# Ledger of designs, part 24: miniprotein binders against b1l550

Target 1, 279 residues: b1l550
Amino acid sequence: MRLPEELLERARDIHSEAPSHRIKLDRVGSFGLKVPVEFKGFLLLAEADVWVSLPEGRRGVDLSRQVEAIYELSNPPKDPFSLCREAAISLLEKLNYADSSGVSIRFDAPLQDGESLKYYGVEISSIASDEIINKIRVEILGMTACPCTAELIRAYKSSEIAATHTQRSLGILEVSTKAEHPDPDKLASIIERAMSSPLRTYTKRPDEGGLVIRSLSNARLAEDVVREMIHLFLEEFGHLPEDTHILAAVRSMESVHMHDIYAERSFSLDEIRKEISSH

## First folded at step 3 (miniprotein)

Design Q12
Fold by OpenDDE base, second read of step 4:
Structure Q12 (fold): chain B 279 residues (1-279), chain A 84 residues (1-84)
Amino acid sequence: as target 1 above (279 residues)
Amino acid sequence: GSVEEYLKEAQEFVDRVRELTEKALKTNDKSLLREALELIYKAWRLIEKALEANPDHPEALELWAEVFRLQIELYRAYRRLTGE
């Protein structure tokens, strides 16, 4: 039943009232929306967050307009990069009292793994104000082999191929830039190449053995992985603006310890270039 | 092609997606999900073409709704088979 129009005219617009405390809020919005997106030839259901700033003189945000903004742009489904940017802009247009907006879209991106599929996690975001900042976060699991244990065993057994413990490791690359979103597949590839070996969803016995041997022959500390990620990133994405910000991180789920090992570096392209040139 | 041709072909893809999804779950075969994802995308593209020609076409809108339902099911299947 639609409320009679007459009742609507009598009702106070609560959202437009002055708040009891005149305080600006940075983010007000809807979190955990589901939206379809087109990604690399796949139609995917993604999770989305949308928000705007709220000025000190306004009690509340028109949440329905926020939801409408993203769904209007989601039909028909489009690439998540364009959706983020366009929705962020649309939010500012629809909610003219806001001086900033943001959209975040999360999903598992499929990757070809032989005849099967694997995946990596991706979060694509855009923040709009006087300028637009695009952000992308990629997370993918790989395998690391410990070089320290390998060296100890080698010393003990005098073997060319030393056994060592292996563990799953989560690699993370997060990029914030005024340019277009970096290609997430390329970012995922960088992470995998930086680790001892990739993970596979389907392995035959001989293939599994080969994967382990590869890992053992390319033993790396978590610190090594992060440094390699940064190196590979610079080779692939060094053309991005100098004020582009990057987070490179690894979390290793250690097999010999009850705790995880974590390593990270946050930097701008300008900063890291200066650092490398100084050496 | 004609709107009718687009919708006919789209329906065929939709039917195949449903079949592949069910089979994938029964056999625990992840490879079938790739094909299903590709086909549902193809179906969507055809529906888009139909709707571009006639935005209020009843059959196109019905197929559009079906694609969204299947998309949800396919997503759930994918998560189950990948262990997430």
Scores: ipSAE 0.000, ipTM 0.153, lowest interface PAE 16.0, mean pLDDT 84
Fold by ESMFold2-Fast, scan of step 3:
Formats: C-alpha cells, structure tokens, sequence
Structure Q12 (fold): chain B 279 residues (1-279), chain A 84 residues (1-84)
C-alpha cells in the first residue's frame, strides 16, 4: 500500500527530534544490503553494511540516505575497495550530524584452481572520520596434519613418513591500516602456504595423492600455522605503516575430536618487530 | 515490462558480451572488457526481474546460468590480459 504523499507534510520529523535519553550511539545504519561489485573482472553480489555515528541530541538516522549513498556508487558496479572508501566518505557528506561513518562489504573471492574455481571469504571495511582506516579480513580453508600422532606412528612402525590424522583448518588474516587495502589474493596465498597443504575443488587421483603426501610430510600444529602466517605476512607486507594492526588465526576442525582447536595472535607492526628483535 | 521483454533484452546484452570478450582476446584489448562487464551486469539485473516474477521460469534460469558462465570467461580473459 502507497499512502498519499501529503501525509509527509503533516508528520513529525522523528529523526531530528531529541531522544528520550541523551546517549551517543557509535554505529547506526543499514545492514545486509545486497550490492553488486566488480572484483578482478568478476561480477559478484556482495553484502554490505553502512553506518554512521549518532549524536546524543538526535533521535534517529536518515536510513534512506544511507542506502542512496552506496547504491549511487554501485551502479555501474566498481571494485569493492573503491566502493567501500567512497561510500564511507559519501555517508559523512550526506549525513552531516555524524562524526564518523563506516562501510563493510563481504563477498567470496574467486581463485583459479586448475580447470575450475575455488573461493575464499573477504570482508573489507572503511571507517571515515578526520582520517580513513581500511580493514580487510581474509578466510580460506586449508589442510593440516597432526605432527604428534605422526611421530608416534613413525616410532611404532619405524618409517620415515608416518600416517596421521588430517583435517580442514580455517586460516584467518585481518589487517587494519591507514594505507590502502592489501591485496586479498596475497593474503589468501600467505594462509595457504602456512598450511600443511591447500585444499582443491578438483583433483585427479595422482594429484590428490601428492597433496596428501605433502600434508603428511609437512605436519603442523595450529600454533605452527599461526606463526608461519605471521612470518610470511612480514615478508610480503612489512612495508605497511608501523601502526598497522594484524590478526592471524587458525581454527582447526580436528578429525579426532568433537571440538575445534583455535590459535590466534593480534599485533601491530611496531610491536611484533620489537618482539622479534628482542630475542 | 513483461518477463518476455526482460529476457529478450537480457539476451541481446549476453550476445554483445560474448562478442566483446572474443574481440578483446583476439585484439589483446582489455578496454573492451570494461564494456563487457557493464553489459553483463545489465543482463543480470533484467534476469533478476524475470525471476522475481517467476522463480521457476526455465528460460530465465538457463539465461542466468549462461550469464554466470560468461562471467567466468570474462574473469579469465581479464586475468590473461592484465598479466596475472
């Protein structure tokens, strides 16, 4: 049902009214919007959240103006990094009562995988105020193999490469920086290289056997994978500003347990360099 | 517009995307890929409108599958021409 437009002239402007309680809100916005993006030549339907800060003296946010901000910039589709940054800036321009704005965009990024494609998870955000802070989170599945069981079986059977349990492990790298968003393909590559082996969408038996042998000969604890991810990250992205913040984590879906194993480390580039140099 | 009008227009964009992608690969001209990306998006939006009216429309679903296949081909063309 469409109501007569003249009702808008008689209705109170609820959003501009004083609230019942004078409390500032940090994030008020539209969450779960579907937005098309272009990522490295691929058109993807992404999910976006847009928000602004709300001052203590204002009852509500102009939600329609938030949706307009991102949709104006998404037609035609553009790369999600530019869309994220430009929409965050546009939100502050359109909603001048806000002190800060933010945009998050989530999608599954394609990777060439032999004759097929595989996907990894990407979430990017830009938070705008008197400066802009860019954040990216990459998640990709890999394989890990248990070194403890491998060593026990090797000792028992006197072999050089022992059987052990393998499992799917989710690797996570999150980067927050005043510089441009890091390339997510490079972050995904770091995660896969830190694992015992990558996962594949399609393998033939000889290739599958090779991945299994690689995993067994490269057995790693979740703790080992996190440390290797940090090492590889510093090699690739050590040039980022010293106040760049990183989260490295692994969630191992242990095949011999009813529960998962989780390991993580968060740090700034300044912090980790001082830690490494002190040893 | 009708479902038939949406699908006819979408098919025209799909055909043009195929032409542009092939030409880009033959001429090694990545500028044509941007035009192809804009057209594939337009085709996708029209197919979405058709599917909103009838989610099980066979012609709409087949054309949507073709758009997805072309999107993958365009992605591969883009990577080839940008020096992956």
Amino acid sequence: as target 1 above (279 residues)
Amino acid sequence: GSVEEYLKEAQEFVDRVRELTEKALKTNDKSLLREALELIYKAWRLIEKALEANPDHPEALELWAEVFRLQIELYRAYRRLTGE
Scores: ipSAE 0.014, ipTM 0.448, lowest interface PAE 8.3, mean pLDDT 83

Design Q13
Fold by ESMFold2-Fast, scan of step 3:
Structure Q13 (fold): chain B 279 residues (1-279), chain A 84 residues (1-84)
Amino acid sequence: as target 1 above (279 residues)
Amino acid sequence: GSVEEYLKEAQEFVDRVRELTEKALKTNDKSLLREALELIYKAWRLIEKALEANPDHPEAYELWLEVAILQAELFEAYLRLTGE
């Protein structure tokens, strides 16, 4: 946690002065603030960015008011979704020269994995203007296995279960909606179910063998994983407003190439339903 | 160091921050608040180390909350002494 001390020492209100050039800025604020949050019974260290739009005729933003706004709302720690939404609204109310405000909060979310915990990445945002747009991005590691190589090895060995190269893959789901933020645990579950297998926090040799066998039995291209993520997303979250926007993506750290494989699709719920129904 | 050592040292900084803040308000000396702000940063760093070593340590999160509250109190005191 760091206060903008240099700004607090100024006696005059330089922020209300005319700027050197009359140019509107889209996001001006305090980035990298550390805030405590409560998530599903856990107290977590989160990192927050807070910002507002700055009109062309104003030199600067009152950064001290931004810091006060989020810290007033973070004591006691509350769930990061409420904090994000409430802070964005508070910023817009407190800084009346702004046309829009935003808050982004990043943290690693715990997920039960046997007798241990694993973590997946969460970034949430709330952007306030004439309406509120809520955005969430979930990233979690899993495994993929190449079906082409698996098929070649299966034919060579005359075996039902083929061997192939496996690699770690990062699955990504990002949702932007006028409704409340989707549950990140459900988004993480969708990603893991779409992959060849999930990664485990604790893996012994027998457990490791099981994951490899599962991956080989469920070999998927990055393209397959993205399509499956979209299918599973529609089953779980098809009730969201039709103008909800989704990004589904996979980045595979390919073990037999010197580069990563990346696949993605962006869509609105309205767009994807029309596409699927026309097929 | 151990988690317990990190938290003990962080608590010592927290206690000193309170002493400096009280003295600053009594003496109208904002330079003491600047010293307190530096100590808050050091406390945050130690708590971060404790949580990196054991993410499920409840005492570390309680101290995290205490430091967050002190940060807000320091900010209020600073603005009060500067007249802003």
Scores: ipSAE 0.000, ipTM 0.157, lowest interface PAE 20.5, mean pLDDT 78

Design Q14
Fold by ESMFold2-Fast, scan of step 3:
Structure Q14 (fold): chain B 279 residues (1-279), chain A 84 residues (1-84)
Amino acid sequence: as target 1 above (279 residues)
Amino acid sequence: GSVEEYLKEAQEFVDRVRELTEKALKTNDKSLLREALELIYKAWRLIEKALEANPDHPEAEELWFEVLRLQMELLKAYERLTGE
């Protein structure tokens, strides 16, 4: 049952009232919305957050207009990049008291893996103000092999082939740019190429042997993986604007420890180019 | 291709999507649901081409609404099978 229009017209507009304390809020919105998106020929159910800034003199945000902004643009489903940008702009148009708006969309992206599929994590954001900043974060699992344990076993066992423990490692690339979002498949490829070996959704027994041997012959520290990811990123995406910010990180889920190993580097393209050229 | 060719091909995809969605739910096989998701997108693109060529085509508009309805069924099936 919808309230009669005359009652709605006479009701207090709580959101437009002065708050108890004159404090600006950075992000106020609807979080955890389920939104269909089209990604590279797949219809996926994504999770979206939408928000706006709230000025010090206003008590609340009109949540209905936030939901309208993203849902109007999501039916029929469109690519999540366009949806993020268009919805962020629409939020500022619909909620003109806001200084900024943002949209984040999260989903598991399919990636062809032989005759099967595997999935990697994608989070896409657009933040709108007097300019638009596009952000993408890609997370994909791979395999690393410990070079320290390999050398220890080689030294004590006199083996021609180094033996070591292998572990799952999560590679992370995050990019913030005024340009369009980078292709997440290319970011995922960079991460996998930096690892000792990729993980498979399905592996036949002969392929399992090959994966293990490849990992052992390509043993890498988390620090090695981060440096290789940065190197490969610069080869593929070095053309992005100089003020583009990148986070490269690896979280290694160590098989022989109760804790994880973590390595990261944050940088701008301008910063990293100057650092490399100083050598 | 003609508008009639686009709509015939779109209808074939719509029919196949319905078959795959029913089978996926019956067999609890989300790989079939994934195939259905790919096909519904192809149907949607063909209908879009038909409507670009003839915006007032009543058969194209009717099939478009059918695709939107079927997409809702696919999303519900996907959520049921994935728990998301």
Scores: ipSAE 0.000, ipTM 0.164, lowest interface PAE 13.4, mean pLDDT 78

Design Q21
Fold by ESMFold2-Fast, scan of step 3:
Structure Q21 (fold): chain B 279 residues (1-279), chain A 84 residues (1-84)
Amino acid sequence: as target 1 above (279 residues)
Amino acid sequence: GSVEEYLKEAQEFVDRVRELTEKALKTNDKSLLEEAIRLILKAFELILKALEANPDHPEAWRLWIEVLELQLELERAYERLTGE
């Protein structure tokens, strides 16, 4: 049974009335929506957030129009980048009282690893106003090893540390740009290449030995990994607009302690080029 | 299971969610809405399995849209019963 039409019309009237206090809200919307997307030949279940700005004179947002904006564009499933951009634009068209709109889409992206698949995290967003700002965040696990060879050999020879083989690290690249979203596979590749070695979803004991040896040959501190990620990013994506903002970070999961090490750097392309050229 | 089996089960869950929502509003019983929320999530899972197998299936997309509309009805019913 459907709710009476009179009650639905009353709900809309409530949203248009004056609020208790004349205060603008930056983001009001529907969060945690499930939406199908097509990513590189895979049909995936993504999680989406949609929002708009709310002016100081209006009590609430029409949630049904927000849901309509994204779901009309998700049938049939399409790539999450186009969906994100088009839905953000559609929100402004459907909700004309809003000064800005945004859409965020999160999913685990499959990546071929031998005969199996591994996954890395992707979050994309588009924020629309007089311009569109596109943002992407990629997170992928890899391995790091201390560059102090003597200490690493000592750690490796420990029965407890030998059982873990190497320390796991989460690499993070986040890009905000007026250009189209960067390819997440390329961002994931940058992160993996900056690490001591990639992390596999399936590893036999002989392969584990090989990964430890590779990590020893490519030993890197968390700080080294962040610097290498920035270097590799500039080689691949240095052509993006000068006001493009990047966050490069790594979180190393230390098995010997209850704490992690964390290193990050935020910058614009303009800022980092000036910094590098000044030395 | 087949696409047709997934869609049949999903439709059964959708029909039950509508029944539970109507009863909850008539009896002022929040527990019936909590059961309806559990069932609608199961419907979503089945529809996604159907779409994964055949993304061009018109009935799967019709049912997906119906479930999304029903989710909005559940949110409104929950707000009425709890004041939240």
Scores: ipSAE 0.000, ipTM 0.143, lowest interface PAE 20.9, mean pLDDT 78

Design Q22
Fold by OpenDDE base, second read of step 4:
Structure Q22 (fold): chain B 279 residues (1-279), chain A 84 residues (1-84)
Amino acid sequence: as target 1 above (279 residues)
Amino acid sequence: GSVEEYLKEAQEFVDRVRELTEKALKTNDKSLLEEAIRLILKAFELILKALEANPDHPEALELWAEVFRLQIELYRAYRRLTGE
């Protein structure tokens, strides 16, 4: 039921009122929106979060305008990188009382695996204020083999072939930069190459055996995986601005223990370069 | 075209998307879902044109909501057929 215009004019704009407590809020918005995006020729349904800052003198945010901003830019569907950047800027333009805005888009990215497709998790974000910061988080599952157990078994059996337990591991790379979003496929590749073996969506018995053998021949601690991720990242993305921030992490789902093993390093490109050069 | 013409054509595409989705699930034919995806995008474009002419058009907004719902269903169907 559309209210008469006269009633709308008489209604108080609750959102524009002064709050009872004059306190600025950092993020106010809508979370868990569904938006279509085009990624590498695929049309995907993604989840989106949109937010702006709220000044101390304003009671609430116009949420309808936020939702409008992202949907206007989502039709026709476009790449999620452009969508994030453009939407973040649009939010500041439409909500002129805000000094900062942000957009996050999450989806499962298809990745070619021979004749089949696998996927990795990706979150693409942009934060706008006096400058624009682009963020990307990639998560992909792989397999690790423990070198410690392998060594114990080798010592015990005096065998040339090391046997060890294998486990699923989640690799994470998160990059925040003033440059354009890094290529998520490249990030996913770095994670997979850093692990003992990639996972396959569908394997025949002979293929499964091959993956296990590969993992055993390339046994790595979670710590080793993280260090390798950082090394490979520097080789591929060392051209990014020095103030670019990176999180590299691995969570190993242990098969021998009831708890998971976790390792991480947070750093800027400037910081890590200084660290490596000091050695 | 007129706003009414855009909405009429959009509704026709939406109806076809529903039919294709149902048929795809019954026949396990992913190619029908691909066609449905193409059609739903056309529907969105037409609805956008209608809203550009009249941002507060009630029928356009309602149809927009319906298209979003259908897109979710279509995506779920696609995942089911592809084994994801």
Scores: ipSAE 0.010, ipTM 0.216, lowest interface PAE 9.8, mean pLDDT 83
Fold by ESMFold2-Fast, scan of step 3:
Structure Q22 (fold): chain B 279 residues (1-279), chain A 84 residues (1-84)
Amino acid sequence: as target 1 above (279 residues)
Amino acid sequence: GSVEEYLKEAQEFVDRVRELTEKALKTNDKSLLEEAIRLILKAFELILKALEANPDHPEALELWAEVFRLQIELYRAYRRLTGE
């Protein structure tokens, strides 16, 4: 089924007319598009958002042009980084009334976990204007063990208490840079190394004991995990431009409370280097 | 086409992908896996069209999950046959 030609022409006229109120909009576009991508040998079904800025004198954007642009670039599937960048540039070129464009692509990335696979969350964006800003956000679950809980267990020598005093924690690294997107597997590795231990897709009873013992020998507060993530990030990605912006965060899911513990730090590479070098 | 038509065609491609993957592993022929990868992409396109028409269609969501799992099997088979 197709729309009549006369209806399509009428819709185009509406977009170019003056709005009810002369207000600029920052992001107008098609959100929640399903798009295939190729990631490290895997064909994945990703979710994409595409948008442009809308000036105060124009009523609407051409949404059909946005959808066509990303789907043309996604067939055959390509890596989500190239897709993100190329689509953002294409949108700006095709929609000349816009002063910026953006594309965001979300998917669950596979990661080898012994004989199986586990998944971590990835969101990649490219925002185009007179320059291109590339963003990546990685989220992965791990285990943390409170140092206070570890001290209590040592004092009372209770294996039963040990089993109940570790918690799942979500580690988050977000990077915004004028350089290419950082490798998400390396960001995921940084998060896992900062945690007390990684979380497995499947564990046997003996393996569970090993994870608990490992967590207790490497007990860390959410605050400790954030600081360690920043330290490891600087070792791995300190070569990025000085105006690169990073968010490091941890959300610890308390097993005995209805609330979570949250710790974060946002910074530019220039800012954090000056802070560290002052001490 | 209808949602039913898209899902029928997608299922046919999924069935063909399974046949090609099994044959490739038995014959050590990586070109069959390359063909399977092309066909699984066509299955995805059809499932996407079905989901655009009805995002909550349970058979479409189930088939999408199967196609995703089958991609993982294809990737592992391909790496095994190419030595990567």
Scores: ipSAE 0.000, ipTM 0.236, lowest interface PAE 13.7, mean pLDDT 78

Design Q23
Fold by ESMFold2-Fast, scan of step 3:
Structure Q23 (fold): chain B 279 residues (1-279), chain A 84 residues (1-84)
Amino acid sequence: as target 1 above (279 residues)
Amino acid sequence: GSVEEYLKEAQEFVDRVRELTEKALKTNDKSLLEEAIRLILKAFELILKALEANPDHPEAYELWLEVAILQAELFEAYLRLTGE
């Protein structure tokens, strides 16, 4: 049931008062809400953040209105893309003091890996103002290996020494666009193809040997993986609007160091095309 | 039916799905997983009816989480038994 009217009226009075300092805030809202979604035939419990911009003359936001906006639209459960866009629009319509609104929905997406099921991370956002910007972030684990050199190849031929030189790596693709959200499975595929090899949930010794050999044959630095991810992204999604923004990144968990190696590049489609054509 | 009737019936299907899944894994019997998949869909429909009637019902979301976890487990079990 709804909260008593008296409590709701008092909450709104507090939020409507002048703040201590007249400073605009970009994002204020309810974070960490649990929301059911349907994703590719799966019923998943996702985590959602909902927020609005707050003008310099208002102390706080109406949190109850934010929760109602996404709650009403999540029943019955729908795909997270539609939920994200519709909730962002609803927030902006319901909260008249806001210049912009946003919704982010996070979940672990199931992905079939041979006879096993593995998961990759997905975060979908929609930001509404006079236009709607759709964002998606995909994170998936894979394997990288140092560049295959004559010395590393000789070491491998000496009985599995090279197996100790493979590392777990996290690949990241973020896309911000005025078009519809890209398919996260395709983004995950791009990341996996850019790496030395995908990470398996379960492998037998023969399959494990195959992954090591593949990693060594496709040895790549984190920098190489980022460049390959960008190349593959342009092949698959080069049709998106020219003002589409992309972040491509890799974090390599180095087993022989006390620290990770990180590489990234942010760009717009317009920017990267001009750069490639000039080089 | 009432929200409480929907949730009670859904919980009964969920309990049966768990029994069938555990037995399927123990006996390598994919037909039990096929039955479990049929029942989890019925549980899902009842939860949707409950949420449509009352979106502010915490027990409906708790059961939703349970169904989501079981669906993932069923998918994994199905792949395990049918993937050679």
Scores: ipSAE 0.000, ipTM 0.245, lowest interface PAE 13.8, mean pLDDT 77

Design Q24
Fold by ESMFold2-Fast, scan of step 3:
Structure Q24 (fold): chain B 279 residues (1-279), chain A 84 residues (1-84)
Amino acid sequence: as target 1 above (279 residues)
Amino acid sequence: GSVEEYLKEAQEFVDRVRELTEKALKTNDKSLLEEAIRLILKAFELILKALEANPDHPEAEELWFEVLRLQMELLKAYERLTGE
């Protein structure tokens, strides 16, 4: 959208005034903007947040210029990584009173699953100041199965106990780094490989039992899944800078309880390598 | 706008995208694909509004996957017309 010149002049006058209280604000911006992006050849409608820091001596931010900055860069649609980085830099250039800027872009990424498609959640951020920090968060659903019940079935006296509880689990990997954003498809793959089995969005064949059987043969606690995700992450992305921060988490929607099970580990690459080295 | 209105309008855009894609391939007209790309983004917006209002709506979810599949077809058509 374009605004009249007169309106932009008036907004600038008001926003440059002294505030009622001299307090710095960390993030002021436009949240929930819809922006088109091109991701791996797909045109997707993403949701974006754009923001800048506001110094204690300035009343407000010119929100219209923030919105125009990201839309200038989103037409034609480009990949969300470049859009995030370029928009964050552009915001600092256009709004010189700001110490920092940020852009977050969220979308559902399509993933091929045989003849059908499934999706996983992606949030990409770039935060600009004296340097640029890139953050990516990937969330994908899979299945976990209780290993205690599976072991009981195996140990039972020549009879099978039909029930082990299986549940949907949300796997989460979040990476903050000064390097470029990791490939989200690789992060999604790590999560799926750590799970008891992946979820399929659509199956036409009577292979529903096959998915359950796979989960049972690969039974894992939420704690097991988090440890496996970290192991697989280090194999794939251990080359990132030592100060890269990672969050690995699993939220299991437990079928036999009213509440969820949650397991999480936050770490820097420097921290985890030192921990693993101390056997 | 109701969920049903959003889905009806999204389906109309999807139908137009198919028509434009077919015509573009027959006439070698890249501008028709660019128009189709614009319309498919509008279809996405309407489907997301429907899903935000009713997350468990099976018809909205099915249309969402149809639109994703149509994007792939649209991209293939674009590559065919541009040689990339």
Scores: ipSAE 0.000, ipTM 0.275, lowest interface PAE 12.1, mean pLDDT 78

Design Q31
Fold by ESMFold2-Fast, scan of step 3:
Structure Q31 (fold): chain B 279 residues (1-279), chain A 84 residues (1-84)
Amino acid sequence: as target 1 above (279 residues)
Amino acid sequence: GSVEEYLKEAQEFVDRVRELTEKALKTNDKSLLLEAAELIEKAYYLIRKALEANPDHPEAWRLWIEVLELQLELERAYERLTGE
């Protein structure tokens, strides 16, 4: 449905009036917008949220200008990182009463896996004020194998082969930085390398025996995976600003009748370097 | 039961899991994967019983590895059939 222009003009006047209570709101905007993006040669349909801060003296925001800010920049489709940053800046330009703006874009990123594609989750944000803070969250499935059970079997059997229960695990890396968004493929790679083994696309029956044997040789607790992710992150992204904040987490999905195991650590680069240096 | 009985039953479940997984992919029916998951649990239990009785049994270790491989295949098939 479209409204006549006269009604839209009246609505803008209403939004500029004083509110019932003089309270600032942190985030007011349009959530769940569908936006096309171009990611590493792929045209993808992403989901976007756009918002601005609302001062205590203003009743509402101009929602149409929020939608315009992102859609004008999405034709032709562009990379989601530039779209995210540019739209956040555009929101402040178009909505001069706001002192901050934000844009979040979510999509499933394709990753080449032999002749097939697999997908991992990406959410990026840019929050603009006096400066821009860029945030990225990557989630990817892999395998973990319990070393405790494997070690018990090795101990009483004296076997060169350890067998243990494997489970799917969701690895999570979230980075918040004043620098550009880190490459999500590199974050996904860090997560996969920290796991006992990656999950692969099963389309033509690849040699999955190799993955299982690798997992048995590389059995890791969720806690081990988080520590390894942090280690690998510092190797790859230790050059980021010292106030960069990172969340590393793993959710191990047990049997359908059991609970999940979860491990995480949040830190700044400054904090973790001091911790490692003192140990 | 004997170790031989446990391993025979486990092999039957393993064979059935493979059939169900293949059929699920061909017919796009995720309910068959849930049935296969139940059979994997049963195979796992029987192999564990065999290994508790004879930790050096080569066939028990072969089936253990095969069950782990099938579990991975099943998880990936489920991801594919749920719209990945």
Scores: ipSAE 0.000, ipTM 0.103, lowest interface PAE 19.2, mean pLDDT 78

